# VHH binders against Imidazole glycerol phosphate synthase subunit hisH (hisH): the designs that were tried, part 8

Target 1, 214 residues: Imidazole glycerol phosphate synthase subunit hisH (hisH), of Cyanidium caldarium (Red alga) (q9tlq8)
Amino acid sequence: MKNIGIINCGMGNLHSVSNAISNIGFNPVIINASKDLVSFACSALVLPGVGSFDLAIDRLEKKNLIEPVKLWIQEDRPFVGICLGLQLLFEGSDEGSKPGLKIFNGYVSQFKHSLVKKVPHMGWNKLYFNRFNTIDNLVPHYFHYDLQPWAYFVHSYYIEPKDCYTFNTTSLTFYGKQKIVSSISYNNILATQFHPEKSGLFGLFILKRFLSSY
Key: E = the ipSAE of ESMFold2; O = the ipSAE of OpenDDE; V2 = 0.75 times the mean of E and O plus 0.25 times the DockQ between their complexes.

## First folded at step 1 (VHH)

Design n07 (framework vhh_h_nbbcii10_fgla)
Fold by ESMFold2-Fast, scan of step 1:
Structure n07 (fold): chain B 214 residues (1-214), chain A 126 residues (1-126)
Amino acid sequence: as target 1 above (214 residues)
Amino acid sequence: QVQLVESGGGLVQPGGSLRLSCAASGFTFSTEYSYALGWFRQAPGQGLEAVAAISSSGGSTYYADSVKGRFTISRDNSKNTLYLQMNSLRAEDTAVYYCATEYYDFLSGPYEYDYWGQGTLVTVSS
């Protein structure tokens, strides 16, 4: 059974992600400190989280996980970012002062009530994939479940699509008058704004297909 | 300003082959790497179906399940032309085939096909 490291940044319910990983046939191991990355032979890392960008960065910093996680990603080792975990890959948040992991260029923006009826964006919504315009990789097979699947969202901050058009594959979601990046595939990174662990069979399908590739 | 012109359609017997060409004007493939290129078809009385696509870089291709292993998409940047090689043709492949481009511009819509050709008819019949 392959070990999948789940990074505990204290920002979300690790139980739902751990259960999803177990249900699709992998062994979830909780990463609480940098030494755990050395001790466990992990095939991939998962960074889940909900809530504040700056608080997550502070907690990762206190656990000495910022640099080890950045090095994991920069070495092209398999990585999954979920919700806040997608956002932390960027340079920072418009609300905050803490730098992100800076894997990607751009900043996390807060929803404006002038463009959306309600904050947070909460509920099921549709994903649109650009299957034709990829930079240097095939459209990942783990997204072949459905061309326009539905997934579960709960977030108050988002990544603007204009910051993501250079990635291998990006899906968009439309919420009110706002366009949202709902997923990114780049090298060995899968990052989702939605919660695959809460997105039914589709969410489990993409996690299983991605993690089975390594 | 951007224009696509398809050619190469015609009548062919089942099991035969055709090569469709799509000549682009108003932009160039080598300088417009953000454009993805694809082939779509519409059979009489049916909706539009995506057939094949090739990424702006040429590194990625897509094929509908109905044509996998039979059709091959390719591009020639020096000739500013997109191709669809169609082998082992079946009666069900009878359709008007359209060349289309998609600019990877999220501000205008991620899956909106910006430019379409006029279409070329392919008829597979004995």
Scores: ipSAE 0.000, ipTM 0.159, lowest interface PAE 11.7, mean pLDDT 79

Design n08 (framework vhh_h_nbbcii10_fgla; at its last look DockQ between E and O 0.01; V2 from the best seeds 0.00; counts 0 for: pae O 9.5 > 2, unsure alone 64.96 < 65, placed apart)
Fold by ESMFold2-Fast, scan of step 1:
Structure n08 (fold): chain B 214 residues (1-214), chain A 123 residues (1-123)
Amino acid sequence: as target 1 above (214 residues)
Amino acid sequence: QVQLVESGGGLVQPGGSLRLSCAASGFTFSDWSSYALGWFRQAPGQGLEAVAAISGSGGSTYYADSVKGRFTISRDNSKNTLYLQMNSLRAEDTAVYYCAAYPEYLTGDYDYWGQGTLVTVSS
């Protein structure tokens, strides 16, 4: 049983993520400080959260977790970003002032009411897998995958596909007239805009597949 | 009817160069911005693998690690033709090369494949 570190950035969803990790056969450990990364000898890190980009960065700074997390990713150690955790990998938010982890180029955008009926995007929605991404980190036998997965979303900010167009984007989702990045696979990173811990068997499947690879 | 026809295959010595062409008919690249264009290959006794791809917008390219820096994918919308420039060829590049047009995302729309062209790299 491997230890999977769940980073507490004070933005919620620790309990549901911890339960999902436990249910798929791993030992979840909560990371509240950089010393916990050393103490627990984690095989992978998970960064969950919902809400404000800048608030999450501020809270990670106060816990001295920004640089340890960036170093973890730069060393190609396995990393999962969930919802806000996906967003924090980018340079920043269009409406914010705090720099993100800057793992990916680009900025988080807010939904426009001219393109979507309501904000937040809340509920189940379809994933459309990018066929350009031939690396099978999420979906085995990509060209023969015949399941149209649905996943659970709850968010007011999103990543535009153009910022992930170098085949980092694993899937898109359509919300109203807006296309959003719903998942990313890049090196040893899995990042999802949806909540796999709330997305039924499909969500558990992708978490287990990724974490079992290490 | 939609058709893709490869040409340019043949025998070449290690270190040589070869350009493959894929002529499209029944559709135009400019009209199919939601379709990616790519090159796939199948070596003797092996499975199909992706070699290179270019997005429907032309703004992104992909290369397999084994060919990165040696192969260049390009498209000419005026000629409705996809190209693969293959430089510094190695024996392990020997394969049947297929041209494909496929939706960038799994939407249930059709893939289109050419019949393939053989590339043999030997001395």
Scores: ipSAE 0.150, ipTM 0.512, lowest interface PAE 4.0, mean pLDDT 84
Fold by OpenDDE, look of step 2:
Structure n08 (fold): chain B 214 residues (1-214), chain A 123 residues (1-123)
Amino acid sequence: as target 1 above (214 residues)
Amino acid sequence: QVQLVESGGGLVQPGGSLRLSCAASGFTFSDWSSYALGWFRQAPGQGLEAVAAISGSGGSTYYADSVKGRFTISRDNSKNTLYLQMNSLRAEDTAVYYCAAYPEYLTGDYDYWGQGTLVTVSS
């Protein structure tokens, strides 16, 4: 059974993610240091998280996981970003002042009160999948505009990519009057603003499909 | 700014005791008392295992079968602190122990985790 590393930045729902990984037939292991990646012989990495952008970066730095994660991604090894994990892939955030992983160009922005009723965006919401920019064999055609799956969200910030050519927008979601990128894919990366581990069978499905592809 | 910080881990002989603490700070989304708290552990080469849990009020507790009768979970809401008293420790209890906080009244909400504290039971 393949081990899936779940990066512990202290703010991820490790238990839920662990359960999800286990439920779909993989072995979840918690990653606290780069040596864990080797010792556990991880086949993929998951970066979960909800909460402070800077704190997550600080914790990753303290654990010396920033470079190993970047290298992991650079080596085209499977990587899943969940919620804050998605946001950390970018250059920075309105939430803090520390730089992100800078895997993708763009910034994480705070919701505008003029556009949304309340912050955070929390609960189930609809996904609008891009028919042309889907992960291969990840999202069946019937999950496109013909079917609008729901996913679970809990976030106060959203990504604003500077260059849409650096990744594929897999799905969009509307929160109030704000359009948000709710998931992206690029080569070995799947990243979601929603929490697939909390999104019922659909969430488990996309995780399984992605992780099984490697 | 939410942080959970575990402490109390270390090396202990079989049959010995340890008391783990988890200090919480910076809760933004809800009061500390509104969170269920739990201890998890990951042994070398093993997956994450739930050890014990306690409700926000402290009125309900859960224990894994492997630790029942030996471990006691408690919380002090006045200090925003979670405890795990571990008695009669065994070699198989060797693991990194994590503290976690769950919103008790919000189903499906996110949780918070500590960085873990290592407990080594060895003669």
Scores: ipSAE 0.011, ipTM 0.235, lowest interface PAE 9.5, mean pLDDT 85
Fold by ESMFold2, look of step 2:
Structure n08 (fold): chain B 214 residues (1-214), chain A 123 residues (1-123)
Amino acid sequence: as target 1 above (214 residues)
Amino acid sequence: QVQLVESGGGLVQPGGSLRLSCAASGFTFSDWSSYALGWFRQAPGQGLEAVAAISGSGGSTYYADSVKGRFTISRDNSKNTLYLQMNSLRAEDTAVYYCAAYPEYLTGDYDYWGQGTLVTVSS
């Protein structure tokens, strides 16, 4: 059974993420320090989170996890970001003043109330999958079906689609008149704005498919 | 009715060059830019292989490892046209080349394929 490290940044529902990981056949372990990555011989890392961008960065700094997480990703090791964990991969956020992990170019934006009816974006919404993710995945026979599954969202900040990561964006979602990045993937990174651990069988399917690749 | 038509295939010697074109009709100007475009190939007796792809805006491109550095994909959205410049051609590049247009995101629209153009690399 492979160990999946779940980073404790003090802001996520670790129980829900742990249950999802167990349910799909992996062993969840909680990461509170860099030594836990070695001690558990983790096969993949999950960065969950809800809430404040700056507080999450501060807690990762206090646990000395910023550089180990960046190195994990730089070494192309399997990584999952959930909700705030997706946003932390970018350069920064309108929510705060601290820099993100800067794995991807781009900036997290605040919703404009003129374009959406309610903030936060909370509840189930549709995903529109990208067909252009990699050269090996451009064979239309695998992408010619219309797939618009639903996933659970709860967030007040979002990432706009940008050409600079067109091949990294795995899905989009529309909330009011705002188009948002709902998931990204690049090499061994999967990151979602939605909560796959709360998105029923679909959410478990995408986690299992990703984590079973290693 | 959406239609894609390839041209520019033919017989070429190893080390030579060819430029493939794919002309699209039945797309409005704004609809064309919402499609990612790709070149795919099928060698005799082989399955379909993705060769190169380009995003709707043209800002991002991808290439198969076997053609990287030798082939260049580009698009002209004002003319609804896709191109593949193929340099330093090898015998292994012999195939029928297809252009395809597909929505970057699965929004309910279908993909479109051309009929193919044969490229033969031999002496």
Scores: ipSAE 0.014, ipTM 0.369, lowest interface PAE 7.1, mean pLDDT 82
ESMFold2 (binder alone), look of step 2: mean pLDDT 79; pTM 0.809

Design n09 (framework vhh_h_nbbcii10_fgla)
Fold by ESMFold2-Fast, scan of step 1:
Structure n09 (fold): chain B 214 residues (1-214), chain A 126 residues (1-126)
Amino acid sequence: as target 1 above (214 residues)
Amino acid sequence: QVQLVESGGGLVQPGGSLRLSCAASGFTFSYDTSYALGWFRQAPGQGLEAVAAIYGSGGSTYYADSVKGRFTISRDNSKNTLYLQMNSLRAEDTAVYYCAAELTYWSEGDYVYDYWGQGTLVTVSS
């Protein structure tokens, strides 16, 4: 079995992500420090989390994981960002002061009650895939244009499509009158605003397809 | 009512150049629509390959590794037309080229719509 490193930034979801990785046939290993990346010889890294952007950055800084993660991505090694993990790839949060990993240009925005009924966006919602940036191994070949998979979301912050170019965006989702980036596929990065580990067979399918390509 | 019509394909010798055009109707560039415009191709016996794309009213561009430095995507908003300038053409560039548009209507709030042209054949042969 291949080792998949799950970065512990102290923001939760380690158990559900670890279970998902195990269920699809890989060996999950928890990364608490940069030395763990060397010790476990990981084939891919997963950055999960929920909650505060700035708190996650502070915790990654305290663990000396910011630069090792940036180097991993710079070397084009396989990387998965989940929920907060997708958000941390951007320059920062509109509500915060800490710089993100700055892999992608743009800022994380907070939902406005004028555009959405309730915050957080919590529950199942549809994914609309981008035909300009689909990876055959991430999008099922049997998937019809009018058949939209559903995925599970729980978040109060989002990336607006205008702040993330369509060619980096793999799918969009609509919540009230707000459009959100629900996934990104770029080089060896898969990042999702939804929780594939909580999105049934579809979520497991996407994780397995991505991780099996390495 | 949205339609994309490609033109400019044909037979060209290796090392030659062609410019493809895609005339769009039923929507306008640079207005109340979030959009991406791009070129895809399908070589005989192969699947669809993304070639080049441009996002929004002059934003970033994408190029497949196989065409970087040889192909240039551009648009003319006043003519509502997308272009693909293809230089230093190779036999492996032989394919049907498709123009595509991904449109998101903010006023409608419900869907991302994608539209495709019928394709134009490019043959690179000596």
Scores: ipSAE 0.000, ipTM 0.218, lowest interface PAE 13.2, mean pLDDT 80

Design n10 (framework vhh_h_nbbcii10_fgla; at its last look DockQ between E and O 0.07; V2 from the best seeds 0.00; counts 0 for: pae E 9.7 > 2, unsure alone 60.6 < 65, placed apart)
Fold by ESMFold2-Fast, scan of step 1:
Structure n10 (fold): chain B 214 residues (1-214), chain A 124 residues (1-124)
Amino acid sequence: as target 1 above (214 residues)
Amino acid sequence: QVQLVESGGGLVQPGGSLRLSCAASGFTFEDYSSYALGWFRQAPGQGLEAVAAISTSGGSTYYADSVKGRFTISRDNSKNTLYLQMNSLRAEDTAVYYCAAFGSEYWTPEYDYWGQGTLVTVSS
């Protein structure tokens, strides 16, 4: 059984993510400090979370996890970001002033009522896949795109990558008049705005296929 | 009126090279706000596999891991033609190759255009 490290940034969703990892056949281990990354010999890291960008960065800084996580990604080791975990990979947020992990260029922006009627974006919504970059390489591109899967969202902020139409972007989602980048796959990174741990069999499928590739 | 026509397929020995062409009509690469132009293939008894793509904005390219370093995608806007240069061909590259243009920045399939395909056979 492979160990999958779940980073505790104190922002919730640890229990549901741990359960999802267990259900798909891996051993979840909670990463509370930098020493845990060495101790548990993890095959992949998962950064979950909901809520405040700045609070999550502050908590990761206090746990001395910012630089170890950046080094993990720099070494091209498998990494999953979920919701807030996707957002933290960017340069910063309109919500606050703290810099993100700066793995990707671009910022996190708040929904505007001129484009959406209700905040947060909460509920099930459709994924439109990039024809050349699906969330996983194990199900044929054509199958993914034609079936237009649904996933569960709950967020008030969304990512604005500097180049959102490159082959790194794996799915788009539409909420009102707002176009959202709902997932990114780049090297050994899978990052989703939706919650795969709450997105039924499709969400579990995505996690299992990505983690089983390593 | 949009049409994509592939050519350049055929029989080649392992280690050989082929250049596929895709001639576009009914739109121009310069004037069409396409998100990407690319190549897909389907081997006998298999599903469609993405091979290579080139962005119509920014000049970004994609290659499947199985062809990276061996295949090169390019476009010639003056000829309104997309190319796939295939080097160091292997038996597993045997497939029908399809050219595609993806016209929607919103990634909706109603603006996808596909060619009819050209057969590439790599055999001794």
Scores: ipSAE 0.200, ipTM 0.544, lowest interface PAE 3.8, mean pLDDT 83
Fold by OpenDDE, look of step 2:
Structure n10 (fold): chain B 214 residues (1-214), chain A 124 residues (1-124)
Amino acid sequence: as target 1 above (214 residues)
Amino acid sequence: QVQLVESGGGLVQPGGSLRLSCAASGFTFEDYSSYALGWFRQAPGQGLEAVAAISTSGGSTYYADSVKGRFTISRDNSKNTLYLQMNSLRAEDTAVYYCAAFGSEYWTPEYDYWGQGTLVTVSS
């Protein structure tokens, strides 16, 4: 059974992610330090999170996980970012002042009260998939045209990629009048603004398909 | 009134070539804030399949694995026309081919523009 490393940045959804990983047939292991990556022989990494951008960065720094994570991604090893984990991949956030991992160009922005009814965006919402980004059958074609999948969201900020690599965005979601990038698939990276671990069979399916491809 | 009109379909032998055209009206490729222009196909009894696409920003292209190395998508802004050059055609390429323009704002079928389709039949 393949070990999946779940990076512990202390942002509260470790258990739910662990359970999801177990449910789809993998062995979740908690990563607290870089040595854990080697000791557990992880096949993939998951960066989950709900909470403060700066706090997450601080915790990663204190655990000396920033560079190892960057290297992991650079080496084309499978990586999953969930919610805050997605946001941490960018240059920075309105939520804080610390730099992100800078894996992707862009910034994390705060919702405008003029465009959304309330913050945070919490609950189930629709996913609109990129018609051209199937992620090697990660998202079957019928999801693009025949089905309207829903996913579970809980976030107060949203990503604004600068390099709109046209085909890297996997899905969009509309919250009020705000269009948000709800997931990105780029090479070895799957990153979701929604919580696949809380998104029923669809969420588990996406995780399983991605992790099984490596 | 946005319209996409495909042409160039027909009967071709396996290994042959065909070039599809999609004439766009009601908007210009240069000014259109589309996410992408693309070709789709639907074979008999099959679902709609993305074949190739080209972005309006940066010129990025997408090809389905099944057509990589054989099909080429291109556009002529001066003619406001999208093309699909299909080489080394196979029987499994038989389908109705659709031209489509996708807006960047909504990503919903209701805001997409589609042509009427052109039939490509690859048969001996």
Scores: ipSAE 0.111, ipTM 0.545, lowest interface PAE 2.6, mean pLDDT 86
Fold by ESMFold2, look of step 2:
Structure n10 (fold): chain B 214 residues (1-214), chain A 124 residues (1-124)
Amino acid sequence: as target 1 above (214 residues)
Amino acid sequence: QVQLVESGGGLVQPGGSLRLSCAASGFTFEDYSSYALGWFRQAPGQGLEAVAAISTSGGSTYYADSVKGRFTISRDNSKNTLYLQMNSLRAEDTAVYYCAAFGSEYWTPEYDYWGQGTLVTVSS
């Protein structure tokens, strides 16, 4: 059984993520300090989170987890970001003033009232996938057409990546008139704005497919 | 692990028809219907060419300009099988044909599966 480290940044959804990891056949372990990464011999790392960007960064700093997480990713080890965990990978956020982990170029922006009537974006919505770095890029729009899985969203901010072409895949979602990038993959990183742990069999399948490949 | 096996290749005269099949097995949680599928070919001394592709539901298809109107891709999700009906065959269609399966999510390249290929020869 593989150990999957779930980073505790003090944001509430650890139980849901742990249950999802168990249900797909892995052993979830909670990471509170850098030594836990070694002690549990984790095969993959999950950065979950809902809520405040700055608070999450502060709590990672307090637990001395900023550099270990960056190093994990730099070493190309399997990593999953969920909701706030996706946003933390970018340079910063309209939500706060602290820098993100700066794994990817881009910024996290607040929804514009001219484009959406209700914040947060809450509920089930469609995903439209693209691939950029495979032979499949020869026919991406036909695959993108038909791949419309539904996932569960709850967020008030969304990522604006600067260079989407660097990703292996992205997905798009439309909320009101706002187009958002709802997920990304790059090397051994899977990061979603939606909550795969709350997205039914589809969410469990994408987690299992990713975690089983390593 | 997922396996794809092509069949139905062989020698045909120009203007003839041939039907390729690609049988898939070894699926675990994600069944066959969750895969988008495609046919690729490699002519002697040439690189890979995308020939045709079909979505998970079969509702969307893609064809290379060189085969439009002559080839038809289809899938039977109940038999885990992909087909390529090739009509009005030409000498330039001579190639090894590969089937490929692409997961509903394109999160990493290692989740793409490829067959071993079947030779189609169109000779006068």
Scores: ipSAE 0.006, ipTM 0.247, lowest interface PAE 9.7, mean pLDDT 82
ESMFold2 (binder alone), look of step 2: mean pLDDT 78; pTM 0.800

Design n11 (framework vhh_h_nbbcii10_fgla)
Fold by ESMFold2-Fast, scan of step 1:
Structure n11 (fold): chain B 214 residues (1-214), chain A 124 residues (1-124)
Amino acid sequence: as target 1 above (214 residues)
Amino acid sequence: QVQLVESGGGLVQPGGSLRLSCAASGFTFSGYESYALGWFRQAPGQGLEAVAAISYSGDSTYYADSVKGRFTISRDNSKNTLYLQMNSLRAEDTAVYYCAATIYEDWGYSFDYWGQGTLVTVSS
């Protein structure tokens, strides 16, 4: 059984994600400090979380995990970002002061009352696969679906599609009049705004296919 | 302003049942800070013992071997309340029961917030 490192940044969903990883046939190991990355031979890292961008960055800094995580990604080692974990890959939050991991260009934005009826975006919603820089390309194998997929969301902040035009592929979701990025596939990164651990067999399928490729 | 308040303790006969509740104020169980929740107990003349814990999502639970199959932990995030259903009670379950909360959702971490405790006495 391969070890999958789950980064504990103190932002929640750790047990739910650990259970999902275990259920799909991998061994979840909790990464609480930089020393844990040396102690465990991990095939992939998962960064879960919900809530505040700046608080998560502060907690990762206090645990000395910012630079080790950035190095992991720079070495093109497999990485999964979930909800807040997707957002932390960007430069920062429009309403915050802390820099993100800066793996991707752009900023996390808050939903506007003029475009959406309720905040947070909460519940099941559809994924539309989009590639901004190429008209026709194959969806990556871990997203190869013949049907329109549905996934579970709960978030108050989002990434605009314009910030993802250089990526291999993204999926988009429509919430009210707002278009959001629901997933990013780029090199060995899978990042989702939705919670695959709460998205039924579809979510588990995505995680299993991605992690099984490494 | 964070506070946890236990209720539901009391005197019960061996083989009986009791349900403990823990109401949280000053924070929410479903807020942006995810909380793992647990029940601990301290019997007369003994140290603090972990009894049961439940993850933020409710998907995973922990039980001490001494209570497994008899006690059930559950949470209601909409009511901001944690429960412990105690069945087939024994004299050795007599203790002060504490509820506790932590943002780290890891059974190995220190719990950050604690209630004041509620006494459960199992005796004829």
Scores: ipSAE 0.000, ipTM 0.082, lowest interface PAE 23.5, mean pLDDT 79

Design n12 (framework vhh_h_nbbcii10_fgla)
Fold by ESMFold2-Fast, scan of step 1:
Structure n12 (fold): chain B 214 residues (1-214), chain A 128 residues (1-128)
Amino acid sequence: as target 1 above (214 residues)
Amino acid sequence: QVQLVESGGGLVQPGGSLRLSCAASGFTFSYSESYSLGWFRQAPGQGLEAVAAISGSGGSTYYADSVKGRFTISRDNSKNTLYLQMNSLRAEDTAVYYCAADLYYSPEFWTSSEYDYWGQGTLVTVSS
């Protein structure tokens, strides 16, 4: 059974993510410090979280996890970012002062009440997949049909598709008048704005297919 | 690699007809609900304007008021080609016509800023 490291940045969702990893046939291991990356032979890392960009960066800095995580990704080792974990891959937040992991160029934006009626974006929403990227191999063609797929979202910040033009941006969703990036596939990175651990069988299938490839 | 190539432009007399074609490569029209396809034009000294578009919203079409009833947008999924049939052409239709694709559904599918991929354009001149 392969070990999947789940990074504890103190931003929540560890229990639901750990349960999802267990349910799809892997052994979840909680990473609380850089020494844990050495102690456990992890096949992949998962960075979950909900809430504040800057607070998450601060907590990762306090745990000395910023540079080890960046090195993991730079070595092209399998990495999953969930919700806040997707956002942390960018240069920073428009409303914040802390630099992100800077794996991707661009900044996280806050929803504008002029473009959306309610914040947060909360609930199930439909995904529109870019048919040209690597994650299409993780999602069977039939999930591209009209009624599939749907995923669960809860967030107040988002990535604009324009900021991801040069990436293999996997999917978008629409909230009010705003287009948002719902997932990115790039090299050995899978990053989702939605919560696959809360997105039923579809979410579990995406996680399982990605993690099973390593 | 996504590419759009327009053809069929040229000189035509007022009252005449032309059919523009847009050949798409690097993607297919097979999941039309996820794609918006459209024709935009820019006349000399004017801004870019939407002419006609097809959205993934139940197969909805858009036509600018100036061309409604004269122009028809259509696609051939087997040829991966978008068409614009232009009838009863007027001098005011003189413009460079651009084919555009948004590989994601857009509720504002008549807005040029929603489109990510553009052809090089084809010139249509309506003149005696």
Scores: ipSAE 0.000, ipTM 0.205, lowest interface PAE 13.0, mean pLDDT 80

